# Designs tried in a protein design chat: VH-VL binders against q8ixk2r445to577. Part 69

Target 1, 133 residues: q8ixk2r445to577
Amino acid sequence: FFGMLQNKGLTDYCFDYNPPDENQIVGHQVILYLCHGMGQNQFFEYTSQKEIRYNTHQPEGCIAVEAGMDTLIMHLCEETAPENQKFILQEDGSLFHEQSKKCVQAARKESSDSFVPLLRDCTNSDHQKWFFK

## First folded at step 21 (VH-VL)

Design pp10
Fold by ESMFold2, last read:
Structure pp10 (fold): chain C 133 residues (1-133), chain A 119 residues (1-119), chain B 112 residues (1-112)
Amino acid sequence: as target 1 above (133 residues)
Amino acid sequence: QVQLVQSGAEVKKPGASVKVSCKASGYTFTDYYMHWVRQAPGQGLEWMGYIKPTSGYTKYHQNFQDRVTMTRDTSISTAYMELSRLRSDDTAVYYCARSTHYGSGFDYWGQGTTVTVSS
Amino acid sequence: DIVMSQSPSSLSASVGDRVTITCKSSQSLLYSSNNKNYLAWYQQKPGKSPKLLIYWASTRESGVPDRFSGSGSGTDFTLTISSLQPEDFATYYCQQYWSYRTFGQGTKLEIK
């Protein structure tokens, strides 16, 4: 699958990645933003290697969650996907992180309209359901 | 065997356009990025940009942004680079070269296409 | 933007000599997560396309003789050719692939 990765519960919000320096795309947090499809920020690809790739940069970025963390961070893709970069997009729309055994959930920052994807215990919430457009 | 075969030499006048082709064989065309690199006589290598064949997404170096168009036809495993509003200093050899998505050196290059821009 | 500076611009050497060529980048090419430097070296002979010699700063491409070696990390890199052969007289380029591509301006290796 490729395109914009949207949340079911947080309507019309998509994975978005906007690094401040195009020559340093690693190490920043993935966010959620209104889906628009403009520029480089909202184009992702889910692969048979179970990666979520940021594919409007060369080299491509791959979303990871570092051990003990709940935040989705941009890493560089590698020839063989590291374990912390492996996600399963399930038939019910849940996005399962294999290493941590947790699901990606849309979350709001307190006292703001800012949203981010975070790992949480898996539930049936529509905030844990994702699809490509 | 992996091979990149480019179209033949071109002679153009200033203000014209040129379109160079690069036909890939011996590998799955859509698994690799295609880059374009040029080299003026006696000068070094200059990266121009790339195309991702699956999506057609392109990125151009700012020096060429307003004049270059990179395209591909996946049905014939061929990438194209078109440079418009040619100037005498666009006289160069133009190369195609491939890379992986995760970052790699250019392991295979086309043979080069000489483009001469003169009155 | 990532600028690549090569040194020297040219050098003369004899068959059997040991040669070093340096390349400096304007920012680090080291990815600490995989401990790899996103740096390649190419050889180009007149009238020919470039040939990949070294990638990840120090890994030889298949079929490249072991007299070619790459070293360095971060911003400073070296290509070494031990015991030059007649076929090694060429122009050499470094290239960063940390973010898009930039080539160094080249080093011409001439016969003395």
Scores: ipSAE 0.813, ipTM 0.921, lowest interface PAE 0.8, mean pLDDT 93
Fold by ESMFold2, look of step 21:
Structure pp10 (fold): chain C 133 residues (1-133), chain A 119 residues (1-119), chain B 112 residues (1-112)
Amino acid sequence: as target 1 above (133 residues)
Amino acid sequence: QVQLVQSGAEVKKPGASVKVSCKASGYTFTDYYMHWVRQAPGQGLEWMGYIKPTSGYTKYHQNFQDRVTMTRDTSISTAYMELSRLRSDDTAVYYCARSTHYGSGFDYWGQGTTVTVSS
Amino acid sequence: DIVMSQSPSSLSASVGDRVTITCKSSQSLLYSSNNKNYLAWYQQKPGKSPKLLIYWASTRESGVPDRFSGSGSGTDFTLTISSLQPEDFATYYCQQYWSYRTFGQGTKLEIK
C-alpha cells in the first residue's frame, strides 16, 4: 500500500511529515494534518517488511518508536527493517507496533489544536483505526 | 545480468527539448529508484534527480526543476528524462543509474547518451 | 546541497605507487543508528560510464580489486590505491547519499 494514511475516528486527518531541513530528515516527530495529498508531506508506503516509509526523500525514511517512548519519529530505512520500525496493519484497521505491543492512536496534544499519532494500549477505538487512501 | 540501455545520441538546437530513454533489464524495475546524472565535456558529474518507478514520484535538483521532467513506463521497464528550453551549456553526456530505497551507491549505470546543443 | 570537496584535483603517479585521494563533506554522513557512512567512490575512464568502487565508505563492490580501499568517517574520507596499476589511471569521484546525491568535483589520476 502507498498513499495517504488516514485515521477513521479523526476524519480527514492523515500522517504528515514536514522536516525543517531536507538534509536532516531524521529525529523529528510524525504529526497528523488535514489530508491534502499535495507536495511531499503525506505520501507513505506500507511494505512487506512491515515498514511505514516516508517515500518522498532519498534515502527513504521509516517510522520508528524508540524504546520506552510513545512518539512516532523518523529514522532512515535499512536493508532489513529494524524491530522498532515494524508495524502490523491489521484487518480491523488497527496499526500495531510489534516491539512495544501497543497500537497507534490519533491524539490531541494537551492544550492544543494539534494532533499526533501516539502509541497507546490497544483498544477498539476508531481513533486507533487507519487506512490508505 | 542487470543492464540499463539508453537511447542514441541527439543533436538539438537551442530552445528545443530532448527526451532520453533508459530501458532496464535483468531485475525487477519497480524495486529500485532511477536517477539521472549528466556530465558536460571535461567536467564532473552532476546529479539531476530521480524517479521512484512504483509511484512515479520525482525529485529534481533545484538547478533543473523548471526544465526537467522524469517519467517511466513500468510495462516496458523504461525510464525517461526530458530537458526543455535547451541551451548550449546543456551539451553533455546524460546517464541513468539505479539505487535502492534505503540508500546505496549507483551499482549499475546506462552507457550514456550524448546530447549536443548547437545552432 | 551537501557540498563534497575532493583533494587533489589532479595527481601524477607511477605504476606501483601508493596513492590517496581525500573527500570532505559539509556535514556528517554518519548515521549513528546503523554506524554507516553514506558515502561512495566511483572510477571513470574516458568515454565510459562511472564504475562503483566503494560504498558505505569502506565496503568494496563485488569484483573490485583488493588494492582499492576506503576509509574515514563523519566528514573526512579517503580512497587508497595500494599499488597503482596501468588500468587505474582514471578520474575518481566521491558521492554522498545521506540526502539525495552530491558528487565531489573529481580527481584525475594521470601517468607520470
Scores: ipSAE 0.771, ipTM 0.909, lowest interface PAE 0.9, mean pLDDT 93
Fold by OpenDDE, fold request of step 22:
Structure pp10 (fold): chain C 133 residues (1-133), chain A 119 residues (1-119), chain B 112 residues (1-112)
Amino acid sequence: as target 1 above (133 residues)
Amino acid sequence: QVQLVQSGAEVKKPGASVKVSCKASGYTFTDYYMHWVRQAPGQGLEWMGYIKPTSGYTKYHQNFQDRVTMTRDTSISTAYMELSRLRSDDTAVYYCARSTHYGSGFDYWGQGTTVTVSS
Amino acid sequence: DIVMSQSPSSLSASVGDRVTITCKSSQSLLYSSNNKNYLAWYQQKPGKSPKLLIYWASTRESGVPDRFSGSGSGTDFTLTISSLQPEDFATYYCQQYWSYRTFGQGTKLEIK
């Protein structure tokens, strides 16, 4: 799967990554932003290795969850996907993080009008359902 | 058994275009990125850009962004690099080279294609 | 762009000599998550394509003789030839692949 990764519940919001320095793409948080389909910062790939790749950079970035965190952080992809970078995009649209056993949910950032994907206990909420467009 | 075989030498006039091909064999073409590197006579290596064979996504170095076009034909495992509006300082050997998606050195290179631009 | 600076630009040595080439990057090439440095070394002989020698700063490519070694981390890297052989006279390049690709200007190793 390739393209914009859009949330079902939070309508018209997509995964978005725009690092302040193109020569330093790791360590920043993936956010949600209105789907615009113009910039390369909203195009991701879900691979057979269970990675969510940021393809507009080389080497490619891969979304990871660091220990004790509930945010999605950009890392670099590796030859063998590390456990903290493995996600399962299920048929029902849920995005499951294997290591934490939690689901990716579109959420409002505290004390902000912005939105971010966060790890939460898995539910049947549309805010935890995602699709490529 | 991995091989990258490039097209033959080219002689072009200023203002013309050149299209170099790079045919890959001995591996799954779509599993690796294809990069292009050039080397002017007596000079160092200069990275031009890359193409992701699966999607066709390209990234060019800013020095070539307005003149270079990289494409691929997955059915024949071939990458192409076209450079337009040629000038004398484009005279160089052009190489294709593969890399992984996770970042690695260029483990295999084409034999190089000499492009000469002269009036 | 990440700038790669090699030193020296040229070097004269004799067979059997220990040779060191330095490469400095304008920013760190170390990835803290895997503790790898995104740095490669190449050898190029006249009229030939470059040949990969070292990747991840210190891992030797298959078929590369043991006398070649890479070291360093962060922004400072070194290629070492422990005992120079006749076939080692060539031009060497470092390359970063932390962000896209950039080559050093090269080091020409000549016979003294």
Scores: ipSAE 0.916, ipTM 0.957, lowest interface PAE 0.5, mean pLDDT 96
Fold by ESMFold2, fold request of step 22:
Order: sequence, then structure tokens, then C-alpha cells
Structure pp10 (fold): chain C 133 residues (1-133), chain A 119 residues (1-119), chain B 112 residues (1-112)
Amino acid sequence: as target 1 above (133 residues)
Amino acid sequence: QVQLVQSGAEVKKPGASVKVSCKASGYTFTDYYMHWVRQAPGQGLEWMGYIKPTSGYTKYHQNFQDRVTMTRDTSISTAYMELSRLRSDDTAVYYCARSTHYGSGFDYWGQGTTVTVSS
Amino acid sequence: DIVMSQSPSSLSASVGDRVTITCKSSQSLLYSSNNKNYLAWYQQKPGKSPKLLIYWASTRESGVPDRFSGSGSGTDFTLTISSLQPEDFATYYCQQYWSYRTFGQGTKLEIK
């Protein structure tokens, strides 16, 4: 799958990545933003290697969650996907992070009007359901 | 065996366009990025941009953004680079070269296509 | 663009000599998560396309003789030819691939 990765519960919001410097794409948090499909920020690819790739940059970025954390951050993709970069996009739309055994959920960031994807215990909430458009 | 075979030499007038092809064989064309690099006589290598064959997504270096178009035809494993509004300083050898998605050197290059732009 | 600066622009040496070419980037090419430097070296002989020698700053590409070695990290990188052979007459380029691509301006190696 490739395109904009949208949330079912938080309608019209997509994964978005906007690094302040295109020459330093690693280490920043993935956010949720209104889907628009413009520029480089909202195009992702889910691969048979269980990666979520930021695919409008070379080299491509791969979404990771570091041990003990719940935030989705950008790493560079590697020849063999590291364990913290492996996600399963289930047929029901849940997005499962293999290493942590948690699901990606749309959440409102406190002290902000912004939304972010975070790892949470897996539920059937529509805020944990994702699809490509 | 991996190989990239480019179209033949071109002679053009200023203001014209040129389209160079790069036919890939010996690997799955859609698994790799295709880059274009040029080299003016006696000069160094200049990266022009790339295309991702699966989606057709392109990124161009700012020096070429206004004049270059990169395309591909996955059914014949061929990438194309078109440079428009040619001027004499576009005289160069143009190369295609492949890379992985995760960052790698260019392990295979085309043989080069000489484009001469004469007044 | 990430700027790549090579030194020297040209160099002449004898068969059997040790040759050193340097390359400096305007920002670090080291990815701390995998400890790799996103830097490649190429050899180009007259009339030929470039040939990949070294990637990840120090890994030799398959089929490249062991007299070629790469070293350095961060912003400062070196290509060394330990015992120069007649077939090593060429121009050498470094290239960053941390973010898109930039080549150094090249180093022309002449055999005396």
C-alpha cells in the first residue's frame, strides 16, 4: 500500500511528517494533520517487510518506536528492517507495533490543538483504525 | 547480469529538447530508484534528480527543476530524462544510475549519452 | 545542498606509491542509529562511466582491489590507495547520500 495514511475515527486526518530541515529528516515525531496530499509531507508506503516508509525523500525514512516510548519517530530505512520499525497493518485497519505489542492510536496532544499517533493498548476503537487513500 | 543501456548520442540546437532513455535488465526494475547525472566536458559529476519507478514520483535538483522531466515505462523497464530549452552549457554526457531506497552508492551506471548543443 | 569538498584537485604519483585523497562534507554524514556514514567513492577513467569503489565510507564494493580503502567519519573522509598501479590513473569522486546526492568536484590522479 502507498499514499496517504488516514485515521477512521479522526476523519480527514493523515499521517504527516514535516522535518524542519530536509537534510535532517531523522529524529522528529510523526504527527496527524488534515489530509491535503500536497508537497512531501503525507506520502507513506506500507511494505511486505512491515515498514511504514516516508517515501518522498531519498534515502527513505522508516517509522520507528524506541524502546519504552510511545511516540512514532522517523529513522532511516535499512536493508533489513530493525525490530522497532516493524508494524502489522491488519485487515480490520489496526496498526500493530510488533516489538511493543501495542497499536497505533490517534490522540490529541495535551497543551496543543495538534493530533499525533501514539502507541496504546490495542482496542477496537475507530481511533486505532487506519487505511490508505 | 545487471545492465543499464542508454540511447545514442544527440546533436541539438539551442532551444530544442532532448530525451534520453535508459533500459534496465538483469534485475526487478521497480525495486530500485533511477538517478540521472551529467558531466560537462572536463568537469565533474552533477546530480540532476531521480524517479521512483513504482509510483513515478520524481525529485529534481533545483538547477534543473524548471527544465527537466523524468519518466518511466515499467512495462519495458525503461527510464527517461528530458531536458528542454537547451543551451550550449547543457553539452555533456548524461548518465543513468540506480540506487536502493535505504541509501547506497550507485552500483550500476549506464554507458552515458553524449548530448551536444551547438549554436 | 550538502556541500562536498575534495582535496587535492589533482595529484601525480609513481607506481607503488601510497596516495591519499580527502573529502569534507558541510554536515555530518554519520547516522548514529546504525553507525554508518552515508558516503561513497567512485573511480572514473577517461571516456567511461564512474565505478563504485567504496560505500558506507569504508566498505569496498565487490571486485574492488584491497589496495583501495576508505576511512573517516562524520565530516572528514579519506580514500587511500596503498600501492598505486598503472590502471589506477583516473579521476576520483566522493558522494554523500545522507540526503539526496552531492558529488565532490573530483581529484585527478596522474601516474608519473
Scores: ipSAE 0.826, ipTM 0.927, lowest interface PAE 0.8, mean pLDDT 94
Fold by ESMFold2, fold request of step 22:
Structure pp10 (fold): chain C 133 residues (1-133), chain A 119 residues (1-119), chain B 112 residues (1-112)
Amino acid sequence: as target 1 above (133 residues)
Amino acid sequence: QVQLVQSGAEVKKPGASVKVSCKASGYTFTDYYMHWVRQAPGQGLEWMGYIKPTSGYTKYHQNFQDRVTMTRDTSISTAYMELSRLRSDDTAVYYCARSTHYGSGFDYWGQGTTVTVSS
Amino acid sequence: DIVMSQSPSSLSASVGDRVTITCKSSQSLLYSSNNKNYLAWYQQKPGKSPKLLIYWASTRESGVPDRFSGSGSGTDFTLTISSLQPEDFATYYCQQYWSYRTFGQGTKLEIK
């Protein structure tokens, strides 16, 4: 799959990545932003290696969750996907992080007007359902 | 064996366009990025940009942004680079070269295409 | 652009000499997560395409003689030829691939 990765429950919000320095794309958090499909920020690819790739940069970025954390952080893709970069986009739309055994949920960032994807215990919430557009 | 075979030499007048082809064989064309690099006589290597064959997404170096177009035809495993509004200082050898998505050196290069721009 | 600066621009050496070529980047090429430097070295002989010698700063490409070695990390990198052979007459380029691509300006190696 390739395109904008949209949340079902948080209507019209998509995965978005806008690193402040195009020459330092790693280590920043993935956010949710109103879907627009312009520029480089909202195009992701889900691969047979179970990666979510930020693929409008070379080298490509891959979304990861570091051990003990719940935030989605940009790493560089590797030849073989590291375990912390493996997600399963399930038939029901849930986005399961294999290493942590948790699901990606749209959440409001505490004390902020922004929204972010976070790992949470898996539920049937529409805020844990995702699809490519 | 991996092979990148480019189209033949071109002689062009200023103001014309040139389209160079790069036909890939010996690997899955859509698994790798295709880059274009040029080298003017007596000068070093100059990165021009790339295309991702699966999506057709391109990134161009600013020096070429307004004049270069990179395309591909996945059915024949071929990438193309077109440079328009040619000037005499566009005289160079133009190379295609491949890379991985996760970052790599260019392990295979085309043989180069000489483009000469002269009145 | 990440700027890549090579030194020297040219050098002459004899067969059997140990030679070094340096390359400096305007920012670090080290990715701490995988401990790799996103830097490559190429050899180009007159009239031919460049040939990849070294990637990840220090890993030799298949078929490259072991007299070629790469070292360095972060912003400072070195290509070393431990015992220069007649066929090593060429121009050498470094390249960053941390963010897109930039080549150094090249180092012309002339054999006496």
Scores: ipSAE 0.812, ipTM 0.922, lowest interface PAE 0.8, mean pLDDT 93

Design pp10
Fold by OpenDDE, fold request of step 22:
Structure pp10 (fold): chain C 133 residues (1-133), chain A 119 residues (1-119), chain B 112 residues (1-112)
Amino acid sequence: as target 1 above (133 residues)
Amino acid sequence: QVQLVQSGAEVKKPGASVKVSCKASGYTFTDYYMHWVRQAPGQGLEWMGYIKPTSGYTKYHQNFQDRVTMTRDTSISTAYMELSRLRSDDTAVYYCARSTHYGSGFDYWGQGTTVTVSS
Amino acid sequence: DIVMSQSPSSLSASVGDRVTITCKSSQSLLYSSNNKNYLAWYQQKPGKSPKLLIYWASTRESGVPDRFSGSGSGTDFTLTISSLQPEDFATYYCQQYWSYRTFGQGTKLEIK
């Protein structure tokens, strides 16, 4: 699966990553932004290795969750996916992070008009449902 | 064994276009990125860009953004690089080379395609 | 772009000599999460395609003789040939793959 990773509940919002320096893509937070279909900052891939890859860059970036955090941070992909980079995109559209045993939820950023994907307890909310478009 | 076999030498006039092919064998074509690198006579190596064969996603170096087009045909495990509006300083050997999604260098290269641009 | 600077641009040596080529990157190529350096070395002989020698700064590609070694971390890297053989006279390139790809300008190793 590849393309825009769109949220079901937060209509028309997609995973988005735009680091301030293209030569340093590691360490910044993945956000949600209006889906624009330009195939740049919103082009992701879910792989059989349970990775969510950022295909705009080479080598590819992989979304990770750092210890004690609930935000999605960009790391580099590795030959063997680290445990903190493993996700399961389930049949019902839920995106499950194996290590934390939490689900990715579209949420409003504090004191902002922007949105971000955050790890939360798994529910049946459409804000925790994702699909590739 | 892994092989990348490129098309033959080309002679073009300024302003023309050239399309070089790179046929892959001995491995799953869609599991690796395909990059293009050129080398002018007596000069160093210059990275031009890459294509991800599964999706066809491409990224070009800014020096070629408006003149290069990289494509692939997965049915025949072949990558293509087309360079338009050719000029004399485009005279070079053009290479295809594979890489993994996580880096680790270019482990296999095509034999190179000589492109000569002359009036 | 990340700039790769090799030194020297050329050098002459004799069979049996110890040869050292250096490469500097404009920014660090070290990934703190896996402690790997995204740096490769290539050998190219006239009329031939480049050949991968070293990746991850210090890992030899399969089939590469033990006399070739890579070292360094961050922004400073070195390729060493412990005892130069006749077949080693060629041009060598460093390459970063931290962000896309860029090559050093090359080092031509000639017979003294």
Scores: ipSAE 0.925, ipTM 0.961, lowest interface PAE 0.4, mean pLDDT 96
Fold by OpenDDE, fold request of step 22:
Structure pp10 (fold): chain C 133 residues (1-133), chain A 119 residues (1-119), chain B 112 residues (1-112)
Amino acid sequence: as target 1 above (133 residues)
Amino acid sequence: QVQLVQSGAEVKKPGASVKVSCKASGYTFTDYYMHWVRQAPGQGLEWMGYIKPTSGYTKYHQNFQDRVTMTRDTSISTAYMELSRLRSDDTAVYYCARSTHYGSGFDYWGQGTTVTVSS
Amino acid sequence: DIVMSQSPSSLSASVGDRVTITCKSSQSLLYSSNNKNYLAWYQQKPGKSPKLLIYWASTRESGVPDRFSGSGSGTDFTLTISSLQPEDFATYYCQQYWSYRTFGQGTKLEIK
């Protein structure tokens, strides 16, 4: 599965990553932005290795969750996906992070008017449901 | 065994286009990126860009952005590189080479395709 | 683009010699999360395609003789041939794959 990763509850918002330096894509937070289908910064892939890959860079970026954090941070993909990069996109649209045992939820960023995907306790909220478009 | 077999030598006039093919075998074509690298006579290696075979996503070096088109046909495990508006300084050997999604080096290369541009 | 600078551009040596080629990158190629350097070395002989020698800065590709070794981290890397053999006279290139791909300008190793 690849393309725009769109949230069901937060209508018309998609995973978005646009690092300030194209030659340094590691370490920044993945955000949510209006789905536009124009830029490559919204092109992601869910793989059989349980990765959420950022396909607009080579080597590819892989979304990771760092210890003690609830944000999604861009790392580089590896031959064997590390535990903190493993996600399960389930049939119901929930995106489950295996290591933290939490689900990815569309949420408002603290002290901001922007939106970000955050790890939260798993619920049946549409804000925790995602699909590729 | 992994093999990348490229099309034969080309002789073109300035302003023309050339399309080089690279047929992959011995591995799953869609599991690896295909890159293109050229080498002018007596010069070094120059990275041109890549294609992701699964999605067809491409990235070109800015030096070729307006003149190069990379495509693939997954049904025959073949990658293509087309360079248009050819100039004399496009005379070079063109290589296809594979890499993984997580980086690594180019472990397998095509044999190279000589493209000569002359009036 | 990340710039790769090799030195020397050319050198002459004899069979049995220890040879060292240096490569410098304009920015760090070290990934702190896995402690790997995104750097490769290639060998190219006249009329032939490049051949991968080293990747991750220090890992030898399958079939590459033990006399070839890669070292370094961050922005400074070296390729060493411990005892030069007749078949080792060729041109060598370093390559970064931290962000897309860039090659060094090459080092031509000639027989003295």
Scores: ipSAE 0.926, ipTM 0.962, lowest interface PAE 0.4, mean pLDDT 96

